VHH binders against p49116. Designs and how they scored, part 8

Target 1, 238 residues: p49116
Amino acid sequence: EGPLLSDTHVTFKLTMPSPMPEYLNVHYICESASRLLFLSMHWARSIPAFQALGQDCNTSLVRACWNELFTLGLAQCAQVMSLSTILAAIVNHLQNSIQEDKLSGDRIKQVMEHIWKLQEFCNSMAKLDIDGYEYAYLKAIVLFSPDHPGLTSTSQIEKFQEKAQMELQDYVQKTYSEDTYRLARILVRLPALRLMSSNITEELFFTGLIGNVSIDSIIPYILKMETAEYNGQITGAS

## First folded at step 1 (VHH)

Design be9 (framework vhh_brivekimig_d4)
Fold by OpenDDE, second read of step 2:
Structure be9 (fold): chain B 238 residues (1-238), chain A 120 residues (1-120)
Amino acid sequence: as target 1 above (238 residues)
Amino acid sequence: EVQLVESGGGVVQPGGSLRLSCAASGFTFSTYSMSWVRQAPGKGPEWVSSISSGSSYILYADSVKGRFTISRDNSKNTLYLQMNSLRPEDTALYYCARTSYFPGLKYDPSSQGTLVTVSS
């Protein structure tokens, strides 16, 4: 079997909505987040190993890890997205929407802590100067996690994860030979992803979606979306 | 120029049926997911249903699930909504829209909507 990932899987280019509004509104944030989500899911879909798991397993896998995958995407695209500005806008929107009767103090605290964790994670990744290959492998490791409940083909998933890990190790060793502990520093960031609530992430980035449709419910739709449709929408092609 | 023209609305009694159509032009219809959205008087827009470009995936709002059927004919650049077992709460102006990122809807300025009134 060939490598889990190819050079084509390293490319992860997010196209932001244009034009950027003077004031980041909920629509812009949601659209940006949606684009990233779609990009992330389609990235996963482009991996032959992912395809080999079958549609049901694929869907379950993505449902289990979409938050982590999305968060890695945020970190990777933080500069292009102006993530700090987006997060600030989200906070502002939350503050404006906080009605004493709708959100408990505890909930507000949880949401703010989540934003903090998200920002810290992204900052930590930036400090590590994670490159495109490393992100690709990290995403693969996250994607092919066998420890989620309800998954089928866990043995195969584990094998793919191991392969991703091995390829990452090889890449880091070759590319960053002088930094003996780089791999460890990178991998130790992954646990932080598990501390983040998918529900809160959804609330922060996707609240403006019409119909209050859950990310869980649309994942199959995203995975079944034709690539041409996605590309056409990104490029604004009529 | 992107144009979406809705039709098929009218007045029906509860339990009645209507079929809405949306004629699309000015873009490659077959490459876009499409959605129906409705807006009742005094309320904000409500998502009703979406269909992927190739009709491979369909979603409905819980409020219309089992009663409404979305479909499309790409050869005719037309989106459809079959509405059965209509209820008074279904009364609204119905719009078709391109789905940019599901469920992110993009309203086109040419969309005027078609009025559905369910009343005894």
Scores: ipSAE 0.084, ipTM 0.531, lowest interface PAE 3.1, mean pLDDT 88
Fold by ESMFold2-Fast, scan of step 1:
Structure be9 (fold): chain B 238 residues (1-238), chain A 120 residues (1-120)
Amino acid sequence: as target 1 above (238 residues)
Amino acid sequence: EVQLVESGGGVVQPGGSLRLSCAASGFTFSTYSMSWVRQAPGKGPEWVSSISSGSSYILYADSVKGRFTISRDNSKNTLYLQMNSLRPEDTALYYCARTSYFPGLKYDPSSQGTLVTVSS
């Protein structure tokens, strides 16, 4: 009963490391990305429907969709992050690496294609002027995806996804009543998220992690974090 | 102010064991995750292990899995690292740190640390 998301789930405020360096470095990019991923995990964990699935199911669900949630977060927070500047710095580094034979040409092509897909996705979301309510429901649609291998409670996950879709439809029809095709334009953007490699996202944004810590190991750690500790992390240690 | 004081380091031969301690003050220790980070001479910092506030979740760097054990005693505001089967490459200054957003994210230890030397 009740709506899937409340007004508290629409608020998505990323606090960037301060100050921004004159020239971007791997540590600033990694810290910025880490803050966004942690905020995304906190957002998901706060949803009552997500909690109702149980620890094992919700952990498996987030491990399957973290890249989609992260990418939606990048699009939503693109201006706060100066994402275009970050991506330009990464591209410049990769172009220099081609000339110095530091990376294979095939690997550089894969990474450049990923950056291009990411830029096109963020540009399409910006052109559609996606609002905070729309982002919250799009995140809920990708979070409650029943089609990932190995998931339990798939019928319940599908019902939560359908509820997210219905609530998004109701919001868009009420708020953008004169734009009959807006919902269709928004939803057709979502399949592109699954074409982007989580391994390449990890390489681009999380290379600054010390000690070979993987995102797969980090996600269960964050989701098992005690509530008081979780809240302490959100309110600000640098 | 946040204060962390490491102890228990020393000189051991390869295959030996040491137990490190970190005494915490100036914050509510029981509500924070904690980490051990080491820095070998001439190298940058390397994350070693992290433990959640209630010990519900523990992570280790691949280089120390099966050899090191992290633990904590919230009643004593103390973090521990039990180091077994020590290798020459474990030689480093060991620091404890209050964990930020992620295990393994950059640390800037302001404490003295405790020196571990694995050699004859």
Scores: ipSAE 0.419, ipTM 0.722, lowest interface PAE 3.0, mean pLDDT 87

Design ca0 (framework vhh_8cml_1)
Fold by OpenDDE, second read of step 2:
Structure ca0 (fold): chain B 238 residues (1-238), chain A 124 residues (1-124)
Amino acid sequence: as target 1 above (238 residues)
Amino acid sequence: EVQLVESGGGLVQPGGSLRLSCAASGRTFSSYAMGWFRQAPGQEREFVALISWSGGSTDYSDSAKGRFTISRDNAKNTVYLQMNSLKPEDTGVYFCAADLRYGSPTLYSEYDYWGQGTQVTVSS
């Protein structure tokens, strides 16, 4: 059986909305985030092993790990997205909510901590100089995680995860032979992803666009739609 | 996770008053904006009132304004809905809801947690 990932799965190019506004508004942030979300899910969909699991299992996997995939995507696309600027804008928007007495002190703390975790994670990944191949394999490892509750075909998922891990190991050994512990350094970053709340992520990046619709509920539709269609469907703008 | 339990519903004559209570479980009650919704038979669930986490801000539907008052006691993990000058049109199941989101949570689908509801019947 062939490799889990090919060179085609290494490419992960996010196209930002244009033009960038002078002031980042909620719409721009949500549109940017939506594009990343769609890109991430469609990336997963492009993996033959993922396809082999079937629609139900695929949906369950993505529902379980979309936040992690999204966060890895944020890290990978941080420069293109101007992520620091986006996060700053989000904080500014939150300030308005605070002023309007919409957020409690405890909630503010939770949200700000989440933003901090996101920023720190992305910074840590940047410091490690994670390349496109490593990101692809890390995303695959996250995607094919068998330890989420309610999954079917867990044995198959585990095999795919192992394959991703092995291929990553081989790649790192070949590409970074002088850095004996690089693999370990990059893998130990993955636990940070699971400390992040999907609900808060959804609130920060998608509230202005999705409204009363949850990411969980739209995942099946995203996985079925054509890649070229998501620009118009999420924002309502053609 | 938060569980919500409504109480205080019942039968009342037009012009009468009721006070609904919603008790929340957990230790993070003060983090939530709280709302009241109602649903008449065969009708869609509709917004009635909203109160911020601190109680410093409130909002009401047009039908509730001037008649209903939403309040909360964070020390008791409870939100209240004082309903005065009740009308037959106010008949329905009243639901308590909790929301962690920032914004304008006026849609019932936006709330994170719901109670089972309490029946309010206004009839002569």
Scores: ipSAE 0.183, ipTM 0.629, lowest interface PAE 2.3, mean pLDDT 90
Fold by ESMFold2-Fast, scan of step 1:
Structure ca0 (fold): chain B 238 residues (1-238), chain A 124 residues (1-124)
Amino acid sequence: as target 1 above (238 residues)
Amino acid sequence: EVQLVESGGGLVQPGGSLRLSCAASGRTFSSYAMGWFRQAPGQEREFVALISWSGGSTDYSDSAKGRFTISRDNAKNTVYLQMNSLKPEDTGVYFCAADLRYGSPTLYSEYDYWGQGTQVTVSS
């Protein structure tokens, strides 16, 4: 009973490190991305339906979909992050790397294609003028995805996904009643998220992590952080 | 801070093998990424292979993949490039390089320390 998401789940506020560097700064990119990742995981943990699935299922779901959640967060927070400026600086760096032959051409091509897909996704969301409610439900749809390999409780996950889809439909039909095809145009954007490599996202945005630590390895620890610890990570509190 | 010395180059017939070694002087060898690059006659320097600090992550150029293997021995402060099925197109000066900022090969790696190179010639 009750809605899957409350008004508190619509609020998604990213606090950026300041000031933004004038030139490409890998540590600034990593800190900004880490704040968005922590905010995204805290958002997921705050959903009662997500909590009801249990710790092991929660870890498996987020490990499977963190890249999709993160990319939706990038689109939603693109202006706050000055994402276009960050991506332009990365593209310039990669073009210089091609000229200087510092990296394999195939690797650079794959990363450039990933950046162009990310830019296209963010631009399409901006053109559709996706609102906070729509973003919240799109994040819920990708979070409660029952079709990832290795998942248990897939029936309950599918039920929560269907509930998210129904609530999104009700919202869009009520709020954008004159736009008959808006829901279809929004939903058709989602498959693109699964075509984007989590490994390339990790290289682009999380390279500033010390050693060989992967996002996959830290997810269980992030999910177990107390609310105060999450707030410290996303605001840079002392 | 870091000095790199390559060895193992030479003349080899097409289809042959060579193993290049790069000896590093430095207390922090086990904490940084290493790479092999080459410069063919009349060409610009190009990437060949990269290895992370632990050896757990490697990357290869398209021409090297399946034929070359990069490895490292942190106890000996040495990185290796095993080259199999050599072709005339592999001829060039092979350089090892160190990125002291990152322990893993990254899109943002800059190789600040370079060896003098070792000549590899593949001819029939």
Scores: ipSAE 0.118, ipTM 0.503, lowest interface PAE 4.5, mean pLDDT 85

Design ca1 (framework vhh_8cml_1)
Fold by ESMFold2-Fast, scan of step 1:
Structure ca1 (fold): chain B 238 residues (1-238), chain A 125 residues (1-125)
Amino acid sequence: as target 1 above (238 residues)
Amino acid sequence: EVQLVESGGGLVQPGGSLRLSCAASGRTFSSYAMGWFRQAPGQEREFVALISWSGGSTDYSDSAKGRFTISRDNAKNTVYLQMNSLKPEDTGVYFCAAGSPLSEILKYLTPYDYWGQGTQVTVSS
């Protein structure tokens, strides 16, 4: 019984569309977000434990947790994405829309609350200085969540989640031996991921890619892609 | 608030060139992204070109790429559309529009708040 994750699963490198435009547009944001989503799905698919659960279970797990994985990816890749610049630009646009009375106040409030939650999450992760190993195990804990409705292999999923938790504990204890409470500080950040709306994430980051099609509907297709096809999506290369 | 007035339209032969100008008046022109849109007879209004508030970034429709160039002069409060290799299908009323620097980010939001009255471009032999 080897480790749940290998060193290859710690590597999580997002290649951004270049250059970043001075004027941020839906195409740049959606392409950047899509690259992160494809990278996250490819990461999950590369885990032997995940593969062992079978196609139906894999699809159900990712459909249930893609927003949590994506949000962890946003936090991990915040610097590469210039996420703070993207979010500040969206906030500025919404504030201008409020001043001109162009949009529903209720919808603006909902979107602003989501952006605030996302900013607070990313800020908390940055403040904790979460490393690549910690991100890999946090993503694994989120991926192997046995508590989503409709799952059939819940005992095996729970086993993999517990293994992820144990390996994270071992890593943190050995690497940050003088910070007795580090693991607790990290783990208490995870519940916030479930408070973020997947529908608002779709609207902010994926509208230009998928049009009227949901992320949920494309997940089975992404998970079935070959490695070469995944690499093409991540790099944007034809 | 900003007001926009287009000029430079006219009749041109296929393969010819025209330069459209959009003069802006009112507050804070330099803080707006500027766009050009067109409407052909019997068709819906379509996007043509976009330039960022500073002029450092531009975007074009597929039909305009390689033929049209958008530019701006913030000191003169003016945006331009240089149109080369004009085709009969480029015929239409061309509108100047001003919006937030993020006009394309949220699809359900109105990206352009201010519009000109338009200038007619006719490409005919």
Scores: ipSAE 0.000, ipTM 0.132, lowest interface PAE 13.9, mean pLDDT 80
Fold by OpenDDE, second read of step 2:
Structure ca1 (fold): chain B 238 residues (1-238), chain A 125 residues (1-125)
Amino acid sequence: as target 1 above (238 residues)
Amino acid sequence: EVQLVESGGGLVQPGGSLRLSCAASGRTFSSYAMGWFRQAPGQEREFVALISWSGGSTDYSDSAKGRFTISRDNAKNTVYLQMNSLKPEDTGVYFCAAGSPLSEILKYLTPYDYWGQGTQVTVSS
């Protein structure tokens, strides 16, 4: 079998809503996040190995790892999407909620810690100067994780993950031959993704859009939609 | 702003067919997902069908699946609903709606931005 990923899977271009509002409102944030989510899911869908797992397994797999994929996407697209500004805006919105006594102290702490973890993760990835290939392979490793409960075809998933890991190793060895420990430095970032709450991520980025609907519930629809459908959307056109 | 005008409704016998049309005003028709909804007397408005801005994706309610077909012509700023094998329970006012592409995914929760006035469909022997 050929490689797990091709050069086509390295491209990960996020198109932001246009125009940018004077202030980052909840709608803009949710729109931006949604585009990234769609891009991430469609990226996964574009992998032949992913397709080979079948629709049910694919859905389950994405349900298990969407937060991690999304977070990697945030890191990868941090500059384009002005992530720091978005996070600051989210914090500001939260502050308003706090002032209105809508959140408990414990919840505030939890949410703020999550934002901090997101920021730190993205910063750490930036410091490592992770390139497009490395991101692609990292996403593949995260995607093809066999250790999630309830998955079918775990053996095959494991094989795909191994293949992703091997290809990443080969790439890093070839591209960064002088940095002997780069692979290890990159891989040790992955555990941080597992520490992040999907629920909080959903609340931060998608509450304004989906209300009480879960990302989990809409994943099948995202995986079925056309790839280009989220592109070219104009913020405020509605 | 988009104005939507439905047409094609009427009285039809069970087993019959109707084709609804919805004409949209404005130049941004292709930016919107289009949907059909219906409301029977005394009932809440319910989702019937949806088509993405490009026409590449469609979705249907369970009751509509296999019988109804949604399509669109972006050059004509029109969305269609071909309804076959109509049943009495299909009776109601059918509404055309336009929303953002994201509304396609959230069609059951997110309100559409623009609505038509509706066209009456009556299925009766």
Scores: ipSAE 0.008, ipTM 0.337, lowest interface PAE 8.9, mean pLDDT 87

Design ca10 (framework vhh_8cml_1)
Fold by ESMFold2-Fast, scan of step 1:
Structure ca10 (fold): chain B 238 residues (1-238), chain A 122 residues (1-122)
Amino acid sequence: as target 1 above (238 residues)
Amino acid sequence: EVQLVESGGGLVQPGGSLRLSCAASGRTFSSYAMGWFRQAPGQEREFVALISWSGGSTDYSDSAKGRFTISRDNAKNTVYLQMNSLKPEDTGVYFCAAGLTFYSRPQEYDYWGQGTQVTVSS
């Protein structure tokens, strides 16, 4: 059968809302993150293998892995998003809150640790200079993960994951032939994505996303959006 | 705009329990992080507990950990504070507050209730 991904699946272009404010602006952060989430889900639904699994499997699969896809998207789009500036603003705000009001809690520490893990992941990907093809295949490996609890069609999902791994290997061997261990260095970074708490990601980036619903609740609706409506969300209003 | 009204306060013996409720009216309640603060006579207002807009994240003061549980019901526009193993030191006026994020500072909370009195005494 043909390749799992086409060249169209390598293109991943995030369109940002107006220039980032110099102060912490949670509405700006939410808008930027929402665009990245929409872009990530649109990317997934455009894959023929993903479509072939059927709507119920598609919904279950994305519900299980959206945080991993989103985190890979953050790493890939870190420069466009000025992610380091966003994270620094949140950290500064948390530190000021603790100092001024002596508000300390294990949850705040968990949030700080999450930010540090996210920064470490993004830095590691940047140091490896992961290209657009490699990101596309890494996202596919994450998307077609057969080992999440509650999934059906796990054998077919595993087959698509193995195909993604094989195509990534072929790409890396051809493009980076001089670096024998590049593929191994890339793949060992993936388990860290599952250490990222989806709850903390939601609270940091999606505060008040659409006012009344969690990411888990909106996933089926995003996946069913018409292409024109979906494109409108990504590009934003005039 | 959000209006907040606390209820459930009262007199209870040491070791007892109380459940505080904060009813919100107005639009966008589910977009706000909700916190509980308390103020003892002659002292400054202090943080007790916080719950994020989605309910996925909570935070507690050291004195509240293991004894108090914050929860919310966005369908009912209500946030709750379940208080167990109450101590005389827990006596004070309890306020609920709405802030834009779970990491908002107390000074940045936009809406506050009038408070409900909790007295822990034999």
Scores: ipSAE 0.026, ipTM 0.478, lowest interface PAE 6.7, mean pLDDT 83

Design ca2 (framework vhh_8cml_1)
Fold by ESMFold2-Fast, scan of step 1:
Structure ca2 (fold): chain B 238 residues (1-238), chain A 123 residues (1-123)
Amino acid sequence: as target 1 above (238 residues)
Amino acid sequence: EVQLVESGGGLVQPGGSLRLSCAASGRTFSSYAMGWFRQAPGQEREFVALISWSGGSTDYSDSAKGRFTISRDNAKNTVYLQMNSLKPEDTGVYFCAAKRGYSFLTPSEYDYWGQGTQVTVSS
């Protein structure tokens, strides 16, 4: 049995749409987010342990955790994506909307809390200076989560999660040998991902999707694409 | 890039129900968030309900919560407002509106508007 992740799984390179539009808009944000989503799904399906679970289990796992994978991807690619600029644009739209008392205060609060949690998460990851190996293993821990409702084969999923945790520990102990508590600081950040609504993520980043499409509905199709098709989606080439 | 036409309005007794429909024409309906607004005689236009492009997110005014349900059928380019337990205070012209981007914005931020459909709740 080899390692759960190889060095090839550490590479996570987001290619942004070009050229940059004259101003930020929902279509540019959506295209950027879609490329990150495809990159995240391609990353997951390239793991031999993931493939070994079979198509039905793969689909169920990704449907359960895509928002967590996407959020980790946002944190990892924050600089390339200019995420702070995107979030600032979204906040400006929200601030303009709250001047009226005709809208539901509860809904405004929910979206504001989501953006706050996302910013807090990305800032915490930046402060910890999480590297590419650490991100790869955190994504693996999230992907192989046995505790989502409706999952089958939970014992196999748990085994792969534990293997991810062990390999992360080995990496951190070798690379950051002077920081005895680094692993604990990293792992304690993961529960925050479960508090972020996938519906609100979809509204903020995927409002520009054209057609009768939801993220949940496209996941099975993305997972069965040939590698060349994934590369086309990631780079915008066909 | 979309044109909106409302239907389903009419006269109904207090406690009754109505289902409003908004038919959209144009190629990009499924990329727009859809909202319902109403305007009572002599009053400003006010928000009623909002649904995201995917249907995964909805929002309601405080007066509409628990009584009204917004839904959409992207295959039919139609958005619906199911109104139950209607009150005289619900009387007004109901407008369908479309916007790109985020799920809640003020009326001034909506890109496209329908002509409106009259709802009258009266004994």
Scores: ipSAE 0.000, ipTM 0.313, lowest interface PAE 10.7, mean pLDDT 82

Design ca3 (framework vhh_8cml_1)
Fold by ESMFold2-Fast, scan of step 1:
Structure ca3 (fold): chain B 238 residues (1-238), chain A 121 residues (1-121)
Amino acid sequence: as target 1 above (238 residues)
Amino acid sequence: EVQLVESGGGLVQPGGSLRLSCAASGRTFSSYAMGWFRQAPGQEREFVALISWSGGSTDYSDSAKGRFTISRDNAKNTVYLQMNSLKPEDTGVYFCAASPYLFGSTRYDYWGQGTQVTVSS
């Protein structure tokens, strides 16, 4: 039995659309987010344990956790994406909406709370200085979650999640041996991912998705995407 | 890049119901958040209801909550407003509008011509 993840699974390189426009727009946000989503799904596909579960199980797992994987990816790639700039632009737009009395305060409040939770999560991860190995194992823990409704093969999924948790513990204890509480601080951040609405994430980041297709409906396509087609998505026009 | 045509307005008694439709023609309808607004004579247009581009979220004015339901059918390029428990103060011209922004905020780029709703005994 080998390790769940290899050093190749630590590599997570997001290539942004270039150049960043002077004023942010929905197309740029959506293209950036789509690249991150595709990168995240490609990362999951590369894990031998994930492949071993079979295509139907793989689809169900990613449908259940894409928002959690995406949010971890936003935190990991926050600097590359200039995420704080994107979120500030969205907040400014929402504040203008309040001043014009065009939208109800309740809806704006829900969206602002979601943005606040996202900012809080990303800031906490940055303050902890989460490294590439830690992100890889956190994504694996999220991916191999056996407790989503409708899943089959839950015992095998739970086994892979436990393996991810064990390997993360071994890594942290070896690499950050002086910080007795680091693992606990990292793990306490994970429950917040499940409180974030996938519907609000989709609306914030995926409005410009091709056609009127939901994330749920494109997941099987992305997971079956050929390497050349996938590379076209993550590198843009190349 | 989208044209909007409202229908379904008319005269109804207090407590009655109406279903408004907004048919969109042109490309990219599914890329827009869609809103319903209304305007009574001599008053500013006021927000009534909003549905996101995907249909995944909705929002309502305080006066519409619990009485009105917004929905969309992206396959038919149509937005609906189901209005129940209508009151005389709901009388006005109802407009369908398309926003390029995710939430449908202060900016709406495309507007229909409106459909008259009259709530009177």
Scores: ipSAE 0.006, ipTM 0.221, lowest interface PAE 10.0, mean pLDDT 82

Design ca4 (framework vhh_8cml_1)
Fold by ESMFold2-Fast, scan of step 1:
Structure ca4 (fold): chain B 238 residues (1-238), chain A 122 residues (1-122)
Amino acid sequence: as target 1 above (238 residues)
Amino acid sequence: EVQLVESGGGLVQPGGSLRLSCAASGRTFSSYAMGWFRQAPGQEREFVALISWSGGSTDYSDSAKGRFTISRDNAKNTVYLQMNSLKPEDTGVYFCATGYTLYKSPSQYDYWGQGTQVTVSS
């Protein structure tokens, strides 16, 4: 039984759309987010353990956890994305919507609370200085979650999650040997991901890309993409 | 942030050997791929060699293949480049770099050292 993840699974490089607009707009935000989403799904699909579960299980797992994977990706890529600037642009749009009476105050408060939770999560990960190996295993722990309703092969999924946890523990203990509680500080961040609404994530980052079609509906399509199509979505190549 | 410091550069005759070292400070070394790049005066940085975070995978430029060997010691937070059969065209400033990547492009590396000068001349 070899390791769950190889060196290739630690690599996670987001290519941003160019040129960057002088003023951020919904299309730039959606293209940036879609590249991260496609990169995240391509990353998951490349894992041999994930492939071994079969296509139906793969689809169910990603449908259940895409928002958690995406949020971890936002945290990992926050600097390259200039995420703080993107979130500020979204907040400005929401404030303009209040003034024009286009959205209810309750909806705006709900979305602002989501943005605040996202900022807190990303800030906590940055403060902990989470490295690429740690992100790879955190994404694997989230991906191989056996506790989502409707999953088959739950024993196999749990085995892969436990393997991810064990390999993360081994890595952290060896790399950060002087910080006895680092693993605990990292793992306690994960439950917050499940408190983030996937519907609000779609509204903030994907409305311009998807229109009336949900992320849930396109996941089977994305997972079936040929490698060239994934690369095209990740880099914007036609 | 990781700080990288290169050493081992110098002046050597064609056909000679040098061993470059790159010492990393910080706690991310063993999670990153490590690369060696070089830059001749007036030229862009070019890829020389790369090693994965575990040391299990290495890759080399065509000019380095068969002459150079990259290795790492994760316990010492150090990456090495053993350079044999040096040629005048190997002259340049040698940089070590690290990042979450196995790509050969300089743009895929997040942290860079200051460089060490290698001069191959008669």
Scores: ipSAE 0.000, ipTM 0.115, lowest interface PAE 19.5, mean pLDDT 81

